# Designs tried in a protein design chat: VHH binders against E3 ubiquitin-protein ligase RKP (RKP). Part 26

Target 1, 188 residues: E3 ubiquitin-protein ligase RKP (RKP), of Arabidopsis thaliana (Mouse-ear cress) (q9siz8r82to269)
Amino acid sequence: KLHGDLDVSVSQREGISVVHHGVGPPIVGLEEFSICGDIRIVKPPLVLESLALFSSARANACIWKGKWMYEVALETSGIQQLGWATLACPFTDQKGVGDADDSYAFDGRRVSKWNKEAEPYGQSWVAGDVIGCCIDLNCDEIYFYRNGVSLGAAFTGIRKLGPGFGYYPAISLSQGERCELNFGAYPF
Key: E = the ipSAE of ESMFold2; O = the ipSAE of OpenDDE; V2 = 0.75 times the mean of E and O plus 0.25 times the DockQ between their complexes.

## First folded at step 20 (VHH; framework vhh_7aqx_2)

Design u1 (from t5 with H31Q; at its last look DockQ between E and O 0.84; V2 from the best seeds 0.00; counts 0 for: pae E 2.4 > 2)
Fold by ESMFold2, look of step 20:
Structure u1 (fold): chain B 188 residues (1-188), chain A 123 residues (1-123)
Amino acid sequence: as target 1 above (188 residues)
Amino acid sequence: QVQLQESGGGLVQAGGSLRLSCTTSGFDFKQYAFSWFRQAPGEEREFVGAISWSGGETDYADSVKGRFTISRDNAKNTFYLQMNSLKTEDTAVYYCAADRGLYYTSPSEYDYWGQGTQVTVSS
């Protein structure tokens, strides 16, 4: 339990970010091989634009325990699906984050939350907003924030996963949508 | 491959009714808003009406409001235009169009179109 974990400060000194909660590189980015559609980095490190009609990608880090939050700064305010997905969520030209089991999204243009079906949730968004995407696996919940203000628990009773099968930050963007991703310094 | 196909066009007398269907394939249908446009010879495509992705909102051009209704059947991946109290000025080729999530009154905003179906209203 406590005994099996590398200390975070030791991990950073050695260039490794390893915690009981998940796996990933010291600095989280996009997983290149997860990209469906066409996503361009418009401004380093992670200001993204979708060039295809519908594009999806996930981060190269995941968690299966504990809490993690990442932020999305919206440069445009159209259709985007922001949230959390497992590797079992297939990205296609028709399906993205929130469109499969164990895949969960908030979309502030349609003011809805998505897990295969939509339900009303949250507030409409505008360019310049910062959307917080939080997963809390101590309580099995997913929350979203708009400019630091909670929109309430979006999903409860989400399935606990284990090592090797975690929840990844994931996003889907309609054509021309732009956002900046901030995963923080460490995935866990 | 995504596609849309209109059907149900034909000849109808003024004052009559007609129902158009737009059958879709390859779409995640519930994600999409759908619109009808029409075009008379020598004119640009004009907006007729639309239904939101959720089905909770519809919008119509002033010229057809109260006479036309749009509906969707997610189980059949199909949406419809019910046209009542038809007038000779409703004569046109009718096109269906789709957008993921939103609808627009401008045809330039759409990338997905059907091939069109002719509606002819005789006096």
Scores: ipSAE 0.511, ipTM 0.781, lowest interface PAE 2.4, mean pLDDT 88
Fold by OpenDDE, look of step 20:
Structure u1 (fold): chain B 188 residues (1-188), chain A 123 residues (1-123)
Amino acid sequence: as target 1 above (188 residues)
Amino acid sequence: QVQLQESGGGLVQAGGSLRLSCTTSGFDFKQYAFSWFRQAPGEEREFVGAISWSGGETDYADSVKGRFTISRDNAKNTFYLQMNSLKTEDTAVYYCAADRGLYYTSPSEYDYWGQGTQVTVSS
């Protein structure tokens, strides 16, 4: 297994695994080791700000089956790429979520979706918007929402992966961009 | 590792044309909007024009509108400034700049800059 620290016992639902590196109940959050760039936790645990020109991170939750969603509350409305990425998606100073084959992102600033290449999608977002990021591995589709309203299917025919090799919530933030991640701590 | 390099500058007579190129490396070209700025001696760096990340939008300073055209070639990681009907007041060091996302008229908003290329327009 590629994941040495998978806590399968924490997974209450089929199709998800949470990587836990510490003591205590595993909580879905940022995978610290996945962070590329410089992300400041403005407010623990999941209010983030990018201090580097481009910062990326994955959550510690792997999805390989079922339908799942997380939300991103935008504190700023600049260039952010929000969505889903596998471990194969490299995070570098220049590459983030949406910049690899099995990586998918919505960017409301540029009103585009990213999967290596960009295509028009969605609506422009503003500060205060809540972006829903949904992956449906039953239908092999990814959807995004703005303030609870569906923007339609962004990606279809996404590759289905096996257990433990699935998709992670992932974000990429340009410098100064801020957002709050909600992986279910609050009702959607 | 990120590099922007201007080329194509030089001396030209008024009414002439030049084509500047900005060749880039070290970043994902298609993600970025690009702009040209210029700075004459004793003057502040001023916006010349920009092209959006998608290439679908361009914007120009009023002083160059109708004379200058910006384009990009993603396959070559290069974008261009075609300068026609050059005037003596176009004399300046021209800089290319890159920003992830949208273009701006303010220099402070850009992530990367070239070293500049001299353009001199003689009467």
Scores: ipSAE 0.789, ipTM 0.889, lowest interface PAE 0.8, mean pLDDT 93
ESMFold2 (binder alone), look of step 20: mean pLDDT 82; pTM 0.830

Design u2 (from t5 with L102I; at its last look DockQ between E and O 0.85; V2 from the best seeds 0.78)
Fold by ESMFold2, look of step 20:
Structure u2 (fold): chain B 188 residues (1-188), chain A 123 residues (1-123)
Amino acid sequence: as target 1 above (188 residues)
Amino acid sequence: QVQLQESGGGLVQAGGSLRLSCTTSGFDFKHYAFSWFRQAPGEEREFVGAISWSGGETDYADSVKGRFTISRDNAKNTFYLQMNSLKTEDTAVYYCAADRGIYYTSPSEYDYWGQGTQVTVSS
């Protein structure tokens, strides 16, 4: 009865805004209200599994300036779309990260990058791989790493945005796919 | 909400041809790989062939190689099975199936299926 589940606040630093639901310092994590489909935390802090046929979610952090990255440790190696999306990217049972204008994904099962359409990019992934997802708004680029090795710039000339209108870490998972999100890895 | 519907089945003499269609709705079609399976009376559902999400790869069961061709038409949200040089052992109910991303040769990997269309090849 005393739990304030609707206690929402915004913490802002240069280039990032974090929204959280609770008391205490904001921590970058999964935005529960963004979930389309069915994504569950199966091991703390952020080992996720998709229980629906296709699920999507974004983090509670909005990036509009600077260079930022997060990492995804793959527990399975099937269809996942990992990357960055604005709030203008609606998630549905058919559309996820990379399936709208300001939405960008790497998919190592199909060895492709997605921004509305696919183009060949990167390398095949396997379980145990760590995928780095980087956005560089100093250079207007999105790029990915596999196990610390750059896969090259995936997207260039991406649109610069302001606070509250920037890019969120975002993922899409096919049924049974599992991964671990790490938001503390190597900000530049 | 999403649907697959087979059509084009029927009766044909051995040596003849048929083209099956699988019309889809509600899918973001470009993401999907598509497969055909068939089931004869008293048999388990078996793989016939598949086409990749990009259209750049096709795969066929040995029993149909050289006789059957799979294609896709993204503008019509439809994929096809052209069956030539039909044999009596091709008699079966044919099913289309879809997976977001890749294809499989095992029916147990698929959650999206059509209702089936009968193909009967007479001696």
Scores: ipSAE 0.656, ipTM 0.818, lowest interface PAE 1.2, mean pLDDT 89
Fold by OpenDDE, look of step 20:
Structure u2 (fold): chain B 188 residues (1-188), chain A 123 residues (1-123)
Amino acid sequence: as target 1 above (188 residues)
Amino acid sequence: QVQLQESGGGLVQAGGSLRLSCTTSGFDFKHYAFSWFRQAPGEEREFVGAISWSGGETDYADSVKGRFTISRDNAKNTFYLQMNSLKTEDTAVYYCAADRGIYYTSPSEYDYWGQGTQVTVSS
């Protein structure tokens, strides 16, 4: 959970930082400036569709300690890369989450995990599936869930980063792909 | 910036062989599935074959199955169409195409295309 009990001051101590650009309490959402490609918000705030061939974005939450999860509800079941990325992970027309050293993604369409290279992992996903993306910086692991069922550890020995240099929830969507992000607004 | 360039086409006698290459640049090769299409004069562009992003799966049109083989070399950002036992009806412009992740038999589903290379099979 990233947002359910969000208190910036407390979260900072707990290993999370939420960047808020507006007025009011900080809310975990997409970092607009991180968006590469063309993402349409089909339904505010976090139902997304990629209009470009390949679109990527990070959330505005940085995690460097503890165990955290967010969920992605798939409206379509094509090529999506879902997971965690640092700021060092470049987003381009061709590169997204999972395509850099400190970037990790699950792709259920290709039944693979991505960390620069692909390896078999998980299960195929279908529209309607809810993918849990979990990072455990206590154990230095990332693993994913499909509809609440663990798919096992996807990545182990992930690099620990210092405060403010952590991992962000990140997604990459091929053209026409749609999903809804849940950073804790709804119970997992 | 994305480029697909076919090579290896030409004139060959029936029963002969050709190997087409599609050299790519400007995109992350490992993420893409690749296909070959061909178009004869007056005909629609038709699916020849495809190879999955991982290289673990291939698919071929019935007309070329057993004669044509598709492979990929990630290190060279190149994929190939080995054409054996060529027939006169294989004469066409051959196009390479790329799509992120999966392959399709429909041309409209592919993101990128080459310019094509002429293959002529004579009697």
Scores: ipSAE 0.868, ipTM 0.925, lowest interface PAE 0.6, mean pLDDT 93
ESMFold2 (binder alone), look of step 20: mean pLDDT 82; pTM 0.835

Design u3 (from t5 with G26E; at its last look DockQ between E and O 0.77; V2 from the best seeds 0.00; counts 0 for: loop humanness VH .161 < .165, pae E 2.4 > 2)
Fold by ESMFold2, look of step 20:
Structure u3 (fold): chain B 188 residues (1-188), chain A 123 residues (1-123)
Amino acid sequence: as target 1 above (188 residues)
Amino acid sequence: QVQLQESGGGLVQAGGSLRLSCTTSEFDFKHYAFSWFRQAPGEEREFVGAISWSGGETDYADSVKGRFTISRDNAKNTFYLQMNSLKTEDTAVYYCAADRGLYYTSPSEYDYWGQGTQVTVSS
């Protein structure tokens, strides 16, 4: 959806599409035009904080094929919902990643996985932990790591989509929560 | 933009019972933890009790433990306070409060509040 900007481009290769604004080589980062609530980069490159009571955002990278992982380094250990969402997944002040059919999240404060409803999953997290958020579209699975240790498959049978119609790295943060995103776990 | 509405207050004789309800039509109730607070005239708002987002944990102020019971019904988007063996010192305006994910015993941690319902316990 264009917000009056006419300078939007898409780069596509090997099961990923990267959407960026302006000119120059694409980098994977936060898609600021799609933020619900108020998420700010408080320390470069991607240390984020939610200033609203509940905020959600997507990266500018869409995954439709292959295996991909991004990492979240937790600076705080409260309510966060980390995972994957389609572009069409509605984010509101009530609904974030994992709160609709087409998004999937891990929440280590409540030790639960979310896809519309909660189910027990994973381990509690603490500040300083690194959470790996993995999607495997060869096996149609989403799974998570804590500090390099697998927490097991969280979701199976997820639907594969074609180019331009896939899953974005996505996060939701309660007020004051901070984390750092790292997209260097898969080549672009 | 979550709004909470209390109901069920009123006048009751000491030793009696009341059941308070707290509802909302606006939010994803299953994510929320809920607390009851109360405020008597000239007093500060004090913690009464809380229930976790999952319903698996409840917490009570010592002054009401054993007399008050907190429950929730996610299908009805309703959080309850059953008040038994009421005493005149339970007279107050009762408020529900909500947080997405956690509950607290401090009123300063909450941004979502109901308007309050009066409970008056006569001797």
Scores: ipSAE 0.501, ipTM 0.771, lowest interface PAE 2.4, mean pLDDT 87
Fold by OpenDDE, look of step 20:
Structure u3 (fold): chain B 188 residues (1-188), chain A 123 residues (1-123)
Amino acid sequence: as target 1 above (188 residues)
Amino acid sequence: QVQLQESGGGLVQAGGSLRLSCTTSEFDFKHYAFSWFRQAPGEEREFVGAISWSGGETDYADSVKGRFTISRDNAKNTFYLQMNSLKTEDTAVYYCAADRGLYYTSPSEYDYWGQGTQVTVSS
């Protein structure tokens, strides 16, 4: 679980690295430089709103081994693409999480999963839902939760990357969409 | 910044057919629902029809239902409005619109718009 392992001591663990800028212990948050679009932090640290038509961002945590999860609490229930992306996944006004080979997203508005192409997956989400995004690099799987209930394996056979290369928690938000990211600030 | 471009409009006699196209090279086309709107002189822009992002759903205004058909070709980044059995009251500027979400009947819900193409149906 990301929430239990994303602190100073855990950031040194095998399979994860947290990039922090500045003084103090590394804290998982949005990587500012990864942001494409316009994301407003409406409530620090990680209540986000997209002001641009389409905004994407990665967290500052890279995972290349083990099993990890973060949660997204939906404040709105429109088009959000939530999941995992490598650095190779381009973020543009048109491209976000799930729009590249090693990028994977769940979109509950469209009840689909995205990995370049869409496939049916999961359930529709509503405001207030908490979406768990899990990556299991032991099994090379990604799956999602809705309010603690597994939606099943979304992706299998995901590419395992070497040390220092891995997947980042990543989100894409349409305009007006709001969510709160939880990388460990609160218990899952 | 992203532009939709309509084509295929023109003059046609009542009872005739036209096929409008809306295309863009800048879209991640597969993510978008598309719609057609039209605006006659002195009238408000009205919903004509829409196709979902997946292409699995279509919806039409009652006034065009059974006569108009919307389709999409993701490979060509183009979606279409096939208009059959055209009536004089179908005369309008037709606009294509796109939204990354679901389709809507309200113009305000769409993020991208074409410039419009004139369709004139003569008696």
Scores: ipSAE 0.853, ipTM 0.918, lowest interface PAE 0.6, mean pLDDT 93
ESMFold2 (binder alone), look of step 20: mean pLDDT 81; pTM 0.825

Design u4 (from t5 with S108D; at its last fold request DockQ between E and O 0.77; V2 from the best seeds 0.79)
Fold by ESMFold2, look of step 20:
Structure u4 (fold): chain B 188 residues (1-188), chain A 123 residues (1-123)
Amino acid sequence: as target 1 above (188 residues)
Amino acid sequence: QVQLQESGGGLVQAGGSLRLSCTTSGFDFKHYAFSWFRQAPGEEREFVGAISWSGGETDYADSVKGRFTISRDNAKNTFYLQMNSLKTEDTAVYYCAADRGLYYTSPDEYDYWGQGTQVTVSS
């Protein structure tokens, strides 16, 4: 129940901080206060849909050390920007993940990677694909997978950040786009 | 907040040329594909041509292919329609439209439109 959480707290272990909603173990999910535009969880566990022309959100997990991955199962195959962003990256009607410093995205409809500007990268995607979004702060890299197969390093030399200020899983969706976020079975 | 504004319309003789501009504001321009449409009195709005977000693809209606050219200038947040060898049947109000990422030949797919500029081609 998303809006039923009682309290918030922060837990911190092994290069990750999770904003904890209520009593109990931390659950990685969508940070509702980060939503720009109109993103709704339309089906459990985390099937998202953008109801606005362009919407963005981030997870409640902050990563500053180690190697971490989340997956996005595509229900639609239009314009989406999937990746990693810091809190310093503003989301607006026009700018989402990949459109600022320390903000990095893959878009398989336009077959491009985004960090303020676009470069060719990856493969085109189709509905039903599973996109792996990986950050490796041991090697300072961000890379993506399509259906378990690496697309290669998308970004290298990314900035190391401290425990309170790291990278968050983050997504941007064009209107009507749907995807399912999967943070794995391991609790953060 | 976001705006598109056409300019460069006017009266020209058949066989002449015009260049239309669509100046944009409030868009993160590099993400957008752009299209030109036109509408003659009493007719439906019809596709003229489009340019992709990257600029690597263009598309044109058969009636203008070879005569009209679309281009974009990301540094100026502007895209253009160069119209050559104009015919009286090109007389219409010309509209620019934008979509974040893709272009379409159907006007129903667009949410962002300019106000239009009149092009009149006299014989």
Scores: ipSAE 0.756, ipTM 0.877, lowest interface PAE 0.9, mean pLDDT 89
Fold by OpenDDE, fold request of step 23:
Structure u4 (fold): chain B 188 residues (1-188), chain A 123 residues (1-123)
Amino acid sequence: as target 1 above (188 residues)
Amino acid sequence: QVQLQESGGGLVQAGGSLRLSCTTSGFDFKHYAFSWFRQAPGEEREFVGAISWSGGETDYADSVKGRFTISRDNAKNTFYLQMNSLKTEDTAVYYCAADRGLYYTSPDEYDYWGQGTQVTVSS
């Protein structure tokens, strides 16, 4: 499997910052304060289920340079919006990843990509699929993988942003949807 | 606050037409699939038809296929049920429903519901 540079070991690289609220070395994980809705951690630390009608969350890693990827293992295959969002992207009970400027998502259930509006993209996903979410700020592109196979460029010409204003791994889950996030610290 | 409000119901003679509207607010309309259900007295609520989130697909119960048409207007946050060639058996309370992403024939899958509007078809 191809994993990007969102691993804990790369958190010290230029182009990424990891916000750590605890003791010890910073690790990429879910930013609890970013959660809108109701997310249950089914299995710590990163198996998640949305209990609310619509829940959104960001990781604690901000990306503004380089190429990075994280994976989402789908336990369910309903409406999920997976991708990248800045802090300026509002999470509400109705809005999540892909529903604002500088926010980009893939939804394999609807076979669409989202950046405020939807466009056809990718393939339908099923439970068990591993979705790779890649951001390449060298090329200013976002693209996704399904089970290690590229689905092609989803978004091009994404804005370069400064430190602290970059893109965060972000997910939005409809009620009952479950997924496991992998930022490089979990088995392939 | 999420709201779904049906309108356009009423009394009509058999063979006539009605157009129901479901006006919505409080949620991101473009993300949702929409459906119409109906419930006659003493009967269970039944699926009438649905339109996908993209508007590219529609589905109808066999009992209304060819007579009813569902459409949506994202700019107005409204979707519609055009009912033609109405029959007495179409008499029911009609409900609009919304679900994020997909439509279902089962009413239990929907996130939001309207209060319903009465449609009465006389012989």
Scores: ipSAE 0.883, ipTM 0.932, lowest interface PAE 0.6, mean pLDDT 93
ESMFold2 (binder alone), look of step 20: mean pLDDT 82; pTM 0.836
OpenDDE, look of step 20: ipSAE 0.861; ipTM 0.919
ESMFold2, look of step 21: ipSAE 0.692; ipTM 0.852
ESMFold2 (binder alone), look of step 21: mean pLDDT 82; pTM 0.833
OpenDDE, look of step 21: ipSAE 0.863; ipTM 0.923
ESMFold2, fold request of step 23: ipSAE 0.673, 0.691, 0.706; ipTM 0.850, 0.851, 0.860
ESMFold2 (binder alone), fold request of step 23: mean pLDDT 82, 81, 82; pTM 0.834, 0.831, 0.832
OpenDDE, fold request of step 23: ipSAE 0.882, 0.883; ipTM 0.934, 0.932

Design u5 (from t5 with D99E; at its last look DockQ between E and O 0.77; V2 from the best seeds 0.74)
Fold by ESMFold2, look of step 20:
Structure u5 (fold): chain B 188 residues (1-188), chain A 123 residues (1-123)
Amino acid sequence: as target 1 above (188 residues)
Amino acid sequence: QVQLQESGGGLVQAGGSLRLSCTTSGFDFKHYAFSWFRQAPGEEREFVGAISWSGGETDYADSVKGRFTISRDNAKNTFYLQMNSLKTEDTAVYYCAAERGLYYTSPSEYDYWGQGTQVTVSS
């Protein structure tokens, strides 16, 4: 799990890094104030459901260096966009993770990776699958895993923003989609 | 805000052709599947055809297969229904519909609808 100080002024200062490679609370959860749409924890600790037509959320941890992973256990297998986004990435009722320059997603229902546009990537997913969402900021790459098996590098040359300006775990869910987030293997 | 607006309806003789357009705004168009439905007076809204989000799959009701063609133009945020060899049975209000991700043949699965355009086929 991540440990950190959630002080914006500390995160904005050069040379100040609360957890060396990221910042966040000891127990990582959702950043509730940044939720677009309607995402609810329907079972503790982090089983989520989208109650709106399209919903997006970030975790409350930011990573700007090193190699990190979180896992998503799928309870449903419809349209979800799982990956990484910056704080500035705009979430709207139409745009979620992977729908802007500074966010990146895998969608196993459409078997595609998203960064503004779609490209074929990965494998079809089913309920019960565990999707690993990995970011490697030493190599500027994003990878996904399905049930522990690599799907290959999805994105290379991803944009770095420096200490305090990194990437957040981020998800988008179509209406009725459910998943469980697990942040227990940090750093990777 | 999101909007769909049909155009291209009108009166046409049997055996003729029409092309309907559904112009959209406010959608992130590339994510959406699109469908056409129609409703004759006193009838339920029925599926006409659909095109997938990627454009790689189309589906048609049996009654229109071989006569109607659906296409999409992501650059114009518009999708189309080309209707050929029209029959008086094709007379209906035609509706465009959108759903993020996947298409369906049931109208209850769609969250977004146009207002409809009348197509009247005379004999």
Scores: ipSAE 0.617, ipTM 0.829, lowest interface PAE 1.8, mean pLDDT 87
Fold by OpenDDE, look of step 20:
Structure u5 (fold): chain B 188 residues (1-188), chain A 123 residues (1-123)
Amino acid sequence: as target 1 above (188 residues)
Amino acid sequence: QVQLQESGGGLVQAGGSLRLSCTTSGFDFKHYAFSWFRQAPGEEREFVGAISWSGGETDYADSVKGRFTISRDNAKNTFYLQMNSLKTEDTAVYYCAAERGLYYTSPSEYDYWGQGTQVTVSS
């Protein structure tokens, strides 16, 4: 659950408890100005489809400490890069989340994780899967879930950026890819 | 800004070899799978072969399997089609294509295309 205050919240999913620390707007959504490409809101507020060859966006929530998680429900199972990016991560028609130093993504279609370069990670995903994207700045780790099951640590030793700086939920979608973002509006 | 440019085509005798190159620019090479297609006069564009984004997988049309090899050089943003034991029926315009992530045998699935290079195999 991502929200705009500094309060600690707990998200639970089938025995997994996630404690959240951070700051953001009261209503977490896409940061409009971060959008590169063409993203159609299929169903408000956060069912998305990429109409461009490659579209990227950040949420309007910044995480600089604590443990946070958001979920992505896949409506399609093509090339999507899901994870976390700082403001320094450029979004272009070619670059998205996972394509910069402080950017990290899981791509289940290619069964890989991305941090500039790709490495094998996780499982293949299918339409209907719910991907959990977790960042733990207490442990400096990022890891992902598939349908509530941990895929293990994807990234370790991620850089701490200090107060006021941090990571944003971020997604990159190939053309035609659809997903629904859940920042805590629904139970995890 | 995205560009794919084929080179290495030409005239060769049957049984000979050619190596085609596709030099790319304007996109993140490492994210893409690459393929070669060819089109003979009066024929539809057909799949020749492909290499995965990671380079770990390749696939070839049955007609070229064992004779053609695709490779990629990420450092050069270039991928290749090595054509050995060429046959007259290999005569066609060869196109390189790029798709983010995975390769497909259908031309319609690819994001970017080269302009093509003529390969002529004489008897």
Scores: ipSAE 0.842, ipTM 0.913, lowest interface PAE 0.6, mean pLDDT 93
ESMFold2 (binder alone), look of step 20: mean pLDDT 83; pTM 0.843

